# Designs tried in a protein design chat: VH-VL binders against Active breakpoint cluster region-related protein (ABR). Part 23

Target 1, 199 residues: Active breakpoint cluster region-related protein (ABR), of Bos taurus (Bovine) (a6qns3r647to845)
Amino acid sequence: VKISVVTKRERSKVPYIVRQCVEEVEKRGIEEVGIYRISGVATDIQALKAVFDANNKDILLMLSDMDINAIAGTLKLYFRELPEPLLTDRLYPAFMEGIALSDPAAKENCMMHLLRSLPDPNLITFLFLLEHLKRVAEKEPVNKMSLHNLATVFGPTLLRPSEVESKAHLTSAADIWSHDVMAQVQVLLYYLQHPPISF
Key: E = the ipSAE of ESMFold2; O = the ipSAE of OpenDDE; V2 = 0.75 times the mean of E and O plus 0.25 times the DockQ between their complexes.

## First folded at step 15 (VH-VL; framework fv_ramucirumab)

Design a1 (from y3 with heavy chain Y106R; at its last look DockQ between E and O 0.06; V2 from the best seeds 0.00; counts 0 for: pae O 8.6 > 2, placed apart)
Fold by ESMFold2, look of step 15:
Structure a1 (fold): chain C 199 residues (1-199), chain A 122 residues (1-122), chain B 107 residues (1-107)
Amino acid sequence: as target 1 above (199 residues)
Amino acid sequence: EVQLVQSGGGLVKPGGSLRLSCAASGFTFSDYYMNWVRQAPGKGLEWVSYISYSGDYTDYADSVKGRFTISRDNAKNSLYLQMNSLRAEDTAVYYCARELVLSGYRDAFDIWGQGTMVTVSS
Amino acid sequence: DIQMTQSPSSVSASIGDRVTITCRASQSISSYLNWYQQKPGKAPKLLIYAASSLQSGVPSRFSGSGSGTYFTLTISSLQAEDFAVYFCQQYYSTPYTFGGGTKVDIK
């Protein structure tokens, strides 16, 4: 289900599953070594996702009892399974082109314009996630997660090609796929390192 | 100076219509969600509506849904509230308010307009 | 809708007193709570956001605490300019709802 539909239905600017997973990681996962890098137990992740999908009254109890790496995994799974990536299919080519710009001023202008081109629910959810990931990276001495580590985890999750672009890429050399993944990581890293001032 | 200046209030009969305006200056208007909040005389505060950055996404208090329409014109740095089918209980001071930028986590109203009185009376 | 119950409705206090105002939510709202101050004839002024974060320009004698369903605003040493009405407001989900207000008066 699209983020804009979820946020309208929930009467919230950020999906409930995103808010709850982030809050729990903030509460008891911020000092967890390898948070977001270490996989949680797959059956726990699926169980928690199912409880969120059903809007089950037991969500808060499950969150308090669940292994924190499973909660982090649930957040990653949510974004991975969106019918459209958070940064959208429409803007994917523009993100890929923008991050490749060599002139720093042109790159900054382009990358900030692309953020402003996102649908509002996507943009505010992305900013919510960025702020969280920056707080995780601030605790790198303890949790061992750098901005680069977090960008590696979330870049390909939030920014991926559409079916049409995927088919074109699959008929091309494998090196093109490797280049795309590197660029996806660099897009997220860029925003983690260059926080917007006013959009 | 960061500022919200309101206009468009007044006296109107039940069933009537009125349009409130809120002019923004001193900040990049299109970077902010905007809200309307009202306060009946001698009463507390009631949230009325919000509108997203682009204006494409809105929400309303149930008491005004279907009667009030929030809108914005980012080229004019202006926020509006169209109020139709007005009732006596809509009598209040209406405030426009700016949300804090960059996070749904911090949806606080950090800048308020001066307020505009709307009186609905026979 | 999430109901916010604010107490007390009013308090009489002297300059220098410590004043505590309480808000209770009808369901958990995590830390999605703001505090506002309103003086007669004026728009509300943001004091605290995210339950405990002090807004820029607000004196350090103001503090907020709480999470879940129970929140407090504390004025550690009341000043003459602090006599006003105070409101809590949840922003966990719309409709955003306010507490009924607490009038802080000179004793």
Scores: ipSAE 0.544, ipTM 0.817, lowest interface PAE 2.7, mean pLDDT 88
Fold by OpenDDE, look of step 15:
Structure a1 (fold): chain C 199 residues (1-199), chain A 122 residues (1-122), chain B 107 residues (1-107)
Amino acid sequence: as target 1 above (199 residues)
Amino acid sequence: EVQLVQSGGGLVKPGGSLRLSCAASGFTFSDYYMNWVRQAPGKGLEWVSYISYSGDYTDYADSVKGRFTISRDNAKNSLYLQMNSLRAEDTAVYYCARELVLSGYRDAFDIWGQGTMVTVSS
Amino acid sequence: DIQMTQSPSSVSASIGDRVTITCRASQSISSYLNWYQQKPGKAPKLLIYAASSLQSGVPSRFSGSGSGTYFTLTISSLQAEDFAVYFCQQYYSTPYTFGGGTKVDIK
């Protein structure tokens, strides 16, 4: 289900699953070594995801006892399973174009345009996630997760090409694919390293 | 010196076509969004279209969608506006404009061409 | 689309006068507003960007303020070269839209 549909149904600016997973990570997982990098148990992640999808009343109880890496994995899984990437398919080429700009000021200007071009639910959720990841990175001395590490984990998940474009890349040279992945990471890293904007 | 020099335009009958050009110099053309803005005689300014750095991303005002096409050739430092199916209401001075490169997530049209007049009349 | 309502449409003033022009947006545009000056037969010139930032080379007698839906351009002491038409423009979202303009004439 598209994020815009979820937020409308929940009458919330950020999906419940995102808010709850982030809350638990910040509560008891923010200093966990390798948080978001270390994979949780697949069955636990799937079970937790299913409970969210079913809107089960026992979600909070389950979260309290769940392994923190499974919760972190659930958050990542949510974004991966979105029918449209959080940063949208439409804007993917523009993000790739923007991050490649040589002039820092031009890049900044472009990246601002792109944020403004996001649908509101996407933008608000993205900003929510950015702030969370920044807080996680603040604990790098303990959890060993830098902004770059977090960008590596989430970049390709949040910013993905359309299916058509993805297929085109599969037929292209491996080097091109690698460059795209790098760009995806750099896009997220850019937003993590720059001051938040107000809308 | 940073500048935009325009060419093209003129008198055309309704339903006709024109192509406007804008030559950039004094800056790295490919690092800037480019725009077209028009102004009918004695009227205000109307945004027409923008094109991204490499041309992969474009947008248009509803009034010109399907009729106008913005494009660029970064190798030639040139911006273009192909105008088809021209109407009387398209009569205006057309300006090419560069979006200002600013820090802090800002933009504006800081460099403008001298403008070129397009007259659509029977 | 975001509508920009500019007022007044015209104002007559004398040299040395304080002139204030208002721009209202149909919805919040944060601080994503620019001000331009246009003289007859010339292209617009950027004066203010991001609601309150003075463009390089523009005299300090020009200033911008506001956020959200209400913005103002102020000329603290009108000079002879300031008689022109002024436009506000939002760049919060496409389509970019301009105000209707304000003509500053000599009284």
Scores: ipSAE 0.013, ipTM 0.556, lowest interface PAE 8.6, mean pLDDT 90
ESMFold2 (binder alone), look of step 15: mean pLDDT 92; pTM 0.943

Design a2 (from y3 with heavy chain D107G; at its last look DockQ between E and O 0.05; V2 from the best seeds 0.00; counts 0 for: pae E 3.4 > 2, placed apart)
Fold by OpenDDE, look of step 15:
Structure a2 (fold): chain C 199 residues (1-199), chain A 122 residues (1-122), chain B 107 residues (1-107)
Amino acid sequence: as target 1 above (199 residues)
Amino acid sequence: EVQLVQSGGGLVKPGGSLRLSCAASGFTFSDYYMNWVRQAPGKGLEWVSYISYSGDYTDYADSVKGRFTISRDNAKNSLYLQMNSLRAEDTAVYYCARELVLSGYYGAFDIWGQGTMVTVSS
Amino acid sequence: DIQMTQSPSSVSASIGDRVTITCRASQSISSYLNWYQQKPGKAPKLLIYAASSLQSGVPSRFSGSGSGTYFTLTISSLQAEDFAVYFCQQYYSTPYTFGGGTKVDIK
C-alpha cells in the first residue's frame, strides 16, 4: 500500500507502523548493540508486520513483548515492501546525480530541492526517520551504530531504482551496481549529516 | 451530552444550491474529523465528504466533486456542506457524522446528526 | 473503488434467534470495517469498529469477526429492539463505501 494511502487512512503524517516501531526502539532498543544491523527472527518480523497490516487491536500488546531486533526488522521490512521506495522512483536518477555533484553549494541546492520535491507524506516520514536515526547514532559508543552504519542499512531500502531501471542495471557490470549502492548509502548519509531544511 | 444538530436543506430545483449546517456540542469539535453521509430514499448509505481538524484537508466522493464543498468553523463548532449545481440524484437525507478517534486509525462514525432532507426536483 | 457486498439483503427471525450477516469486500481491507444499525427515521448507530471491536454501550450479544475480504456480524440472541437495518462500511481507503444493508425483521 502506498504511503499516501496509509497516511490518509490513518489521518496522520507518518504511518502508524513507523511511529510505533520507532517509539519502541527509542524506548528500549536505542542502546542495543547493532540495532538495525542485527537481524531479528524472521517469523517474529513477519508476524508483527502481519498484525500491523491486519489492523489488529493487539498491536501494542504484541509490540511490548516483541524482541527489539524483530521490531527494528519490521520497520526495515515496511520500507522494503512499499510499492514505491520512500524517496520515490521518479526522483531516483536525480538523487544519484545530486549526490555526485562535486561543488558543495551545487550539491546542497540540489539535494535540498529534491527533498522539497518529495510528496508530503514521503518527505514527512523521511524526516521523521532521519531524526530517529540521528538519535540512534548519538548512542554509537554503546550501540556501535554510526551514521554511516545506519545509512548502509537503510540507504538501499529507502532509495531504489524502478523495476525497469533495476533490470537495466542487472545487465550492467557488477562495478556499476556497486557504485549505485554506494551512492544510495551516500544520499542517506548526506541527509543524516546535514541540518534539517526549513519548510 | 455529545450531539450534532443539523439545519438547512429543503426543496430546490435542479441546478440550484443549498447549504447544510451541523452544530456540534458536548465535545471538543476541533479534535475530530467530520463527515457528511447521505441516504437516498429507501436506499443505502453513501459517503459524501470529510474534513480534517482545521479544515486543511478535504476529500469528496466522485459523485459530488466540483459541486460540493465541505467546510468548518471551529470557533462556532459548526460543520457545513455547500451544495451547488444540484441534481435529482442528490436527493437524500444528509447526515453529518463525527469520526471516532482510534489508536492511529479513523473512519468509524460514532456520533451522527439527526439528518436533513434535501429534495432536488423540477 | 472498493465494493462491499452484503448478504442477505433481508432475514426474518424470531426473538432469541442467532442472526448472522456477512459482508464481502472486492479487495482486502484488512480489519478496516465497521458495522452500523439503523432504525426507521433514525441515523445509523455504530455497533462494531475495526471488524471486531464493540462500540461502547452496545450490548455484548453483538459481535464482529473477519479480516481481509470476508466479515460477519452476529447477534447471538435477537432481542425486540434489534429489528432494524444493518450496514457494513469499509474505511480502508476513500471513498468510504457501505454495504447494501440487511433488514432484520420479525418472523
Scores: ipSAE 0.151, ipTM 0.715, lowest interface PAE 2.3, mean pLDDT 92
Fold by ESMFold2, look of step 15:
Structure a2 (fold): chain C 199 residues (1-199), chain A 122 residues (1-122), chain B 107 residues (1-107)
Amino acid sequence: as target 1 above (199 residues)
Amino acid sequence: EVQLVQSGGGLVKPGGSLRLSCAASGFTFSDYYMNWVRQAPGKGLEWVSYISYSGDYTDYADSVKGRFTISRDNAKNSLYLQMNSLRAEDTAVYYCARELVLSGYYGAFDIWGQGTMVTVSS
Amino acid sequence: DIQMTQSPSSVSASIGDRVTITCRASQSISSYLNWYQQKPGKAPKLLIYAASSLQSGVPSRFSGSGSGTYFTLTISSLQAEDFAVYFCQQYYSTPYTFGGGTKVDIK
C-alpha cells in the first residue's frame, strides 16, 4: 500500500510499522552486532508483517518477544515492498544525476532540493529513518555498523529504478546494476553524512 | 525576524462565516506544515487543523470537519482558515502556528501568531 | 482520540521551589509529547519537544522526562517569570490533543 495512503489512514506522519520497528531496535537492538546487516528468520519476518497488516492488538507483545534481527528485517521488508520506493520513481534519475555532481556547493543545493521535492509523507518518513540510522551508527564500536554499512543496506532498498527504467538498461545489465547500486548507496551515505538540521 | 501576523476575526451570528488569515515573514514559509489551534475563553487549547508543505495533505478535528477549510498560498506566504456554519462553541481565540521541523522530530509548534478572537453569538 | 490528563490542575509555589507537573496519555504515545508555557493574553511558548528535548532559548531549569503514557515537566528552581499555565501536547496522531493545563501561581 502506498505510503501516503497509510499515513492518511493512520492519521500519523510516519507509518506505524516504521515507528514500532524503529522503537524496538532502539530499545534492544542498538548494540546488536550487525543489526540491519544480519538476516532475521524469514518466517518470523513474514509473521510480524502479517500481524501489522491485520492491525492485531498483540503487536507490542510480539515485538517484545521477537528476535531483533527479525524486527530489523521487517522494517527493511516494509520499504522493499512499497509499490513505489520511498525516494520515488519520479526522482530516481535526478538523485542519480545529483550524486554525481563534483562541485560540493552545487551538489548540496541539488540534493537538498531533491528532498524538498519528495511528497510530504515520503520526506517525513525518510527523515525519521535517517535520524534512527545515525543513532545506530553512533554505536559502531559495539554494533559494527558504520554509516557506509547502513547506506549499503538501505540505499538500494529506498532508491531503485522503476521496472521501465531497469528494462531500458539492457545493454550491459551486470555493469549497469553494479554502478547503479554503488550510486544508490552513495545517495543514502550523502544524507547520513550531511543530515538536514532545517530546510 | 520570524513572525506570524493574523487578521480576519470578529463577531458573527450562528450560521455565519468568517475567513481568518495568517501572514508569514522571516522564514521560508513553503518548508513548514502549518496549524490552527483555538482556545475558548478561560479554557485549554484545542487543535483545529493542519496543512502540509504543498497544501496537498490536510486534517481536521472532528468538531470542525466539513465546516472549516484550511488553505495556504505559498507565493503570498499566507495561511487561511475558512469557517462556515459557525456555532456558539466555535467562540475562541484562534492561533496559527508553525510546526517545528527537526531531523526525526515534528509536531511541535515553535512559532505562533498573536491570536484573533472569533465570537459567535446571537 | 488520545486523551491527555494533567495534574495537578494548579499549584501554589514560592520562588526557588521545585515544581513537577505530570501528564498522562490514554494510550502509549512513545516520546511524542511537547510542553508549552502560556502567560495571560499571550500565545503559548514551546518549552520541550520530544518529551525531553529543550527548545532553544529556554532556561535549563526546565526539563522533561517520560515515555509511553507518563510524562513530567520539572522546574528545578522556580523564578518570578515562571508563573504561568503549562500544557502538554501529544503529536503521536491527529487530532493533536493538549492536556487541560496546570496553573503555577505565586504563594
Scores: ipSAE 0.484, ipTM 0.806, lowest interface PAE 3.4, mean pLDDT 89
ESMFold2 (binder alone), look of step 15: mean pLDDT 92; pTM 0.938

Design a3 (from z1 with heavy chain Y106R D107G; at its last look DockQ between E and O 0.04; V2 from the best seeds 0.00; counts 0 for: pae E 11.9 > 2, placed apart)
Fold by OpenDDE, look of step 15:
Structure a3 (fold): chain C 199 residues (1-199), chain A 122 residues (1-122), chain B 107 residues (1-107)
Amino acid sequence: as target 1 above (199 residues)
Amino acid sequence: EVQLVQSGGGLVKPGGSLRLSCAASGFTFSSYYMNWVRQAPGKGLEWVSYISYSGDYTDYADSVKGRFTISRDNAKNSLYLQMNSLRAEDTAVYYCARELVLSGYRGAFDIWGQGTMVTVSS
Amino acid sequence: DIQMTQSPSSVSASIGDRVTITCRASQSISSYLNWYQQKPGKAPKLLIYAASSLQSGVPSRFSGSGSGTYFTLTISSLQAEDFAVYFCQQYYSTPYTFGGGTKVDIK
């Protein structure tokens, strides 16, 4: 389900699953070594995701007892399973071009314009996530998660090409990061390292 | 070329120790979980251990917990398995394997070392 | 732990034959199952991941299907190079566990 549909249905600017996962991570996971990088067990992640999908009354109870890495994994899974990536398919080429700009001023103008071009639910959720990830990175001395590490984890998840475009950009080897993957990471890192835009 | 090259192993008496090494090349080593999988002669495959990207998280099969230690040196693109208190049932070919993340989940081993034979015998 | 039961343990077939190998899990593992091929003296080779996704470079005659507790690996037309041992592996939960293997040999 598209994020715009979810937020409308929930009458919330940020999806419930995103808010709850972030809240729980900040409550008891923000200092966990490798948070968001360490992958949870599939069975736990899927179980939690299923509870959210079913809008089960036991969501909060389950969250309180769930492995923090599974909760973190559930957050990542949510964004990965969106029918349209959080930063949209439409803007993917523009993000790739923007991040590749060599002139700092031009890059800033382009990247900020692209943020403003996002649908409201996407933008608000993205900003919400950015703030969370910044808080996580503040604990780098403990959790060992730098902004770059977090960008590596979330970049390709939040910014993805359409199926058609994906087929056009075949990666040579899965064992090395493609230029596209690196660009995806750099896009997220850019926004993590720059102040929020004013609206 | 993407490859894992193993070294170490050999013959050891029960109660002895061995250290296996696995050298990675052709890919960003620190971007992958790494695993050890072993295979007793004429038998199936048994997962032994995994280590996270930076080595901050590890896990082991119950059969080796407390005796084996997995570690990695990302600067050297190397994976290790320290095996202590070896038993006869630890006799096997040991493989290092790269683990892929598929749809956000771990668990697929797409690159394997050539294997190292470990024989524990009196 | 999740037990993986593979069948048959061995099968004799001829070139061109259709070969089907099954793997059953002691509990539901959704689609988190891999298939490997292993030839004598060699490391396993990933064939199928996520129950039905073909690994890059693997011939299209290999296919995987199934979900939950029942899975199959199919070789539509057996080739000479396909004689080997095949293993299934679940990654639904740790510890990762493998099936007992199926030896495909020449009739």
Scores: ipSAE 0.026, ipTM 0.619, lowest interface PAE 4.2, mean pLDDT 91
Fold by ESMFold2, look of step 15:
Structure a3 (fold): chain C 199 residues (1-199), chain A 122 residues (1-122), chain B 107 residues (1-107)
Amino acid sequence: as target 1 above (199 residues)
Amino acid sequence: EVQLVQSGGGLVKPGGSLRLSCAASGFTFSSYYMNWVRQAPGKGLEWVSYISYSGDYTDYADSVKGRFTISRDNAKNSLYLQMNSLRAEDTAVYYCARELVLSGYRGAFDIWGQGTMVTVSS
Amino acid sequence: DIQMTQSPSSVSASIGDRVTITCRASQSISSYLNWYQQKPGKAPKLLIYAASSLQSGVPSRFSGSGSGTYFTLTISSLQAEDFAVYFCQQYYSTPYTFGGGTKVDIK
């Protein structure tokens, strides 16, 4: 289900599943070694996702008792399974072009303009996630997750080509795909290193 | 100076309509979510509605849903509340409020208008 | 909907007193809680956001604490201008809901 539909249905600025997973990671996952990098148990992830999808009254109990890596995995799964990536199909080419700019001032101007071009629920949810990932990285001495590690995990998840564009890139060359993945990581890393605070 | 100046209140009979206005100055209006909050005489606060910075997203309290419409005109730095099918229980002071934006956390109302009284009676 | 329950409904206090107001949410709202002050005939004024963050221009005698379902507002040394009604408000999800208010009166 599209993020705009979810936020409208829930009367919320950020999807409930995102808020709850982030809150639980903030409570007991900030110091977990390899948080977001280490896989949780797949059946736990699917079970939690199903409980959120059904809006089951036991969500909070399940969150409190579940392995934190499964909760982190549920958050990643949510973004991966969105019908449109968080940073949108429409803006994907612009993000790829913007991050490739060599002039730092032109890049900053372009990258901030692209955020302003996102639909409201996408932008608000992205900023919410970005702030969380920054807090995770602040605890790197304990959890071993740098900004770069987090960008590697979330970059391709939040910014990916449409299925049509993906097939075209795969058909042309595998080397082209390695450049796209690096660029996807660099987009998220850019915003982690240059956080917007006045949107 | 950052301020919100309200107008458009008054006395209206049940079933009538009224449009509230809220004029913003001293800040970039188009960069903020805006809200309406009401307070019946001698009572507590009740959130009514919000509108996103672009106007694409709105939400309403159940008590007004289908009867009230929030809108904004970013070119005029103005927020509106169109109130239709008014009832006695809609009698309140209506406030417009700017929503504080801090590091992705929203929902704090940091700037309020002076309030506009709406009285619905026969 | 998330119900916010404030207590007490009123407090009689003298200048210099410490005043504590509590707010309970019907479900966890993390730290998505604000506190407002309202004087008669005036719009509410934001005091504290995110449960504990002091709004710019608010005196440091005001403080907030709590997370989850239980929150407090504390006025460490009550001043003449602090006699007002205080509201908590959750912003975890819409409808945003307010507590019923706590009136702080002259003893």
Scores: ipSAE 0.006, ipTM 0.553, lowest interface PAE 11.9, mean pLDDT 86
ESMFold2 (binder alone), look of step 15: mean pLDDT 93; pTM 0.945

Design a4 (from y3 with heavy chain D56S, light chain Y91S; at its last look DockQ between E and O 0.71; V2 from the best seeds 0.00; counts 0 for: pae E 3.0 > 2)
Fold by OpenDDE, look of step 15:
Structure a4 (fold): chain C 199 residues (1-199), chain A 122 residues (1-122), chain B 107 residues (1-107)
Amino acid sequence: as target 1 above (199 residues)
Amino acid sequence: EVQLVQSGGGLVKPGGSLRLSCAASGFTFSDYYMNWVRQAPGKGLEWVSYISYSGSYTDYADSVKGRFTISRDNAKNSLYLQMNSLRAEDTAVYYCARELVLSGYYDAFDIWGQGTMVTVSS
Amino acid sequence: DIQMTQSPSSVSASIGDRVTITCRASQSISSYLNWYQQKPGKAPKLLIYAASSLQSGVPSRFSGSGSGTYFTLTISSLQAEDFAVYFCQQSYSTPYTFGGGTKVDIK
């Protein structure tokens, strides 16, 4: 289900699953070594995801007892399972172009414009996630998760080409795919290192 | 200076219509969600509606849904509230308010217009 | 909808007094709770956001605390300019809802 539909249904700016997972990670997982890098138990992640999908009243109780890596995994899974990547497939080529700009001013203008071009629910959710990841990175001395590490984890999840484009890349050299992944990581890293919007 | 200046409002009969306006200045209007909040005389505050950055996402209180329409013109730094089928219970001071997007996205209304009185009476 | 129950509805206090206002949500709203001050004939003014963050320009005698369903606004030492009505507001989900307000008047 698209983020715009979920947020409309939930009457919230950020999906409930995203908010709850983030809150729980910040509550008891933010200092966990390798948070978001370490994989949780697949069955736990699936179970938690299912509870969210069912809008079960016992979500909070389940979260309180769930392994933090499973919760973190659930958040990642949510973004992976979106019918459209958070940063949209439409803007994927533009992000790739923007991040490749050599002129810092041009890059900034382009990247900020692209951010503003996101659908509103996507933008809000993305900014929410960025702020969370920044807070996680602040605990790098303990959790060993740098901005770059987090960008590596989330970049390819949040920014993906369309299925058509993805298939096109699969037919190309492995080097191109690698470059794309690097660019995806760099895009997220850019927004993690730069204030996206002056509020 | 960051400010919101409101206009419109006045006296209208039940079933009538009014359009409220809110002009923003001193900040990048399109970077903020905008809201309408109303306050009946001697009563508390009631949220009415919000509109997202681009205007593509809106929500309304049940009490006004289907009758009120929030809109914005980012090129004009303006927020609007079209109020149709007005009822006596819609009588209130209406405020436009900027929704502050904060780190972690805890949001609040940090800038308010001066308010506009809307009176619905026979 | 999330109901916000604010208490007390009114409090009489003297300058220098410590004043505490509470707000209870019908369900957990995490830290999505804001406090506003409103003086007669004026628009509300943001005091506290995110339950405990002091808005820029607001005196430090104002403080907010709480999470989940229970929140408090505290004025450590009431000043003459603090006599007003105070509202809590949840921004967790729409419809955004306000508490009923607390009038702080002079004893």
Scores: ipSAE 0.556, ipTM 0.842, lowest interface PAE 1.2, mean pLDDT 92
Fold by ESMFold2, look of step 15:
Structure a4 (fold): chain C 199 residues (1-199), chain A 122 residues (1-122), chain B 107 residues (1-107)
Amino acid sequence: as target 1 above (199 residues)
Amino acid sequence: EVQLVQSGGGLVKPGGSLRLSCAASGFTFSDYYMNWVRQAPGKGLEWVSYISYSGSYTDYADSVKGRFTISRDNAKNSLYLQMNSLRAEDTAVYYCARELVLSGYYDAFDIWGQGTMVTVSS
Amino acid sequence: DIQMTQSPSSVSASIGDRVTITCRASQSISSYLNWYQQKPGKAPKLLIYAASSLQSGVPSRFSGSGSGTYFTLTISSLQAEDFAVYFCQQSYSTPYTFGGGTKVDIK
């Protein structure tokens, strides 16, 4: 289900699943070594995702008892399974072109304009996630997760080619695809290192 | 000086209409969600409506849905509330308020207009 | 809708007193809780956002705490300018709802 539909239905600026998973990670996962890097048990992740989708009353109990890496995995799965990536299909080519700009002033202007081009639910949820990931990285001496590590995990998760873009790769070299992944990481790393102005 | 200056209140009969205005100055108006909040005489605060940065997204309290319309004109730095089919229970001081959305975690009404009185009485 | 229940409805206090106001939410709102001060005939003024963060220009005698469903506003040493009505407000989801208010009066 599209993020704009979820936020409208829930009457909130950020999806409930995102808020609850982040809240739990901040409560008991911020000092977890390898948080977001270590995979949780796949069946636990799918079960938690299903409970969120059903808006089951037991979800808070499940969250309190569940392995924190499964909760982190549920958050990653949510973004992976969005019918449109958080940073949208429409803006994917623009993000990829923008991060490739060599002139620092042109790059900054382009990258900040792209954020303002996101629909409100996407922008606000992205800023919410960025602030959380920045807090995770502040605890790197304990949790071993640098900004670069987090960008590697979340870049391809939040920014991926559309089905049309993906099918275009059927005739392209594999190293073109690997350059896309590197650029996806660089986009997220850019925003982690250059926090957007508050709106 | 950051401020919100309101106008358009007054006395109106039940079933009537009014349009409230809120003029912003001293800040970049289009960077903020805007809200209307009302306060009946001697009573607490009730949120009425918000409007997003460009006006693409709005929401309303159930008590006013279908009767009130929030709008904005970013070129004129102005916020509006069109109130139709007014009822006695709509009698209140109406405030416009700037909403600062802090990184998606927290938001608050950090700047308020001076308020304008709307009285619905026969 | 998320109901906000504020207590007490009024407090009589002297200059220098510690005043504590509580706010309860009908469901968890995490830390999405703001506090406002309102003086007669004036608009509300933001004091605390995100349950515990002090708004710029607000004296440090004001503090907020809590998360989930239970929140407090504390004035550590009441001053003459603090006699007002105080409101909590949740910003977790619309409709954004306010507590009923707490009037802090001079004893």
Scores: ipSAE 0.493, ipTM 0.815, lowest interface PAE 3.0, mean pLDDT 89
ESMFold2 (binder alone), look of step 15: mean pLDDT 93; pTM 0.949

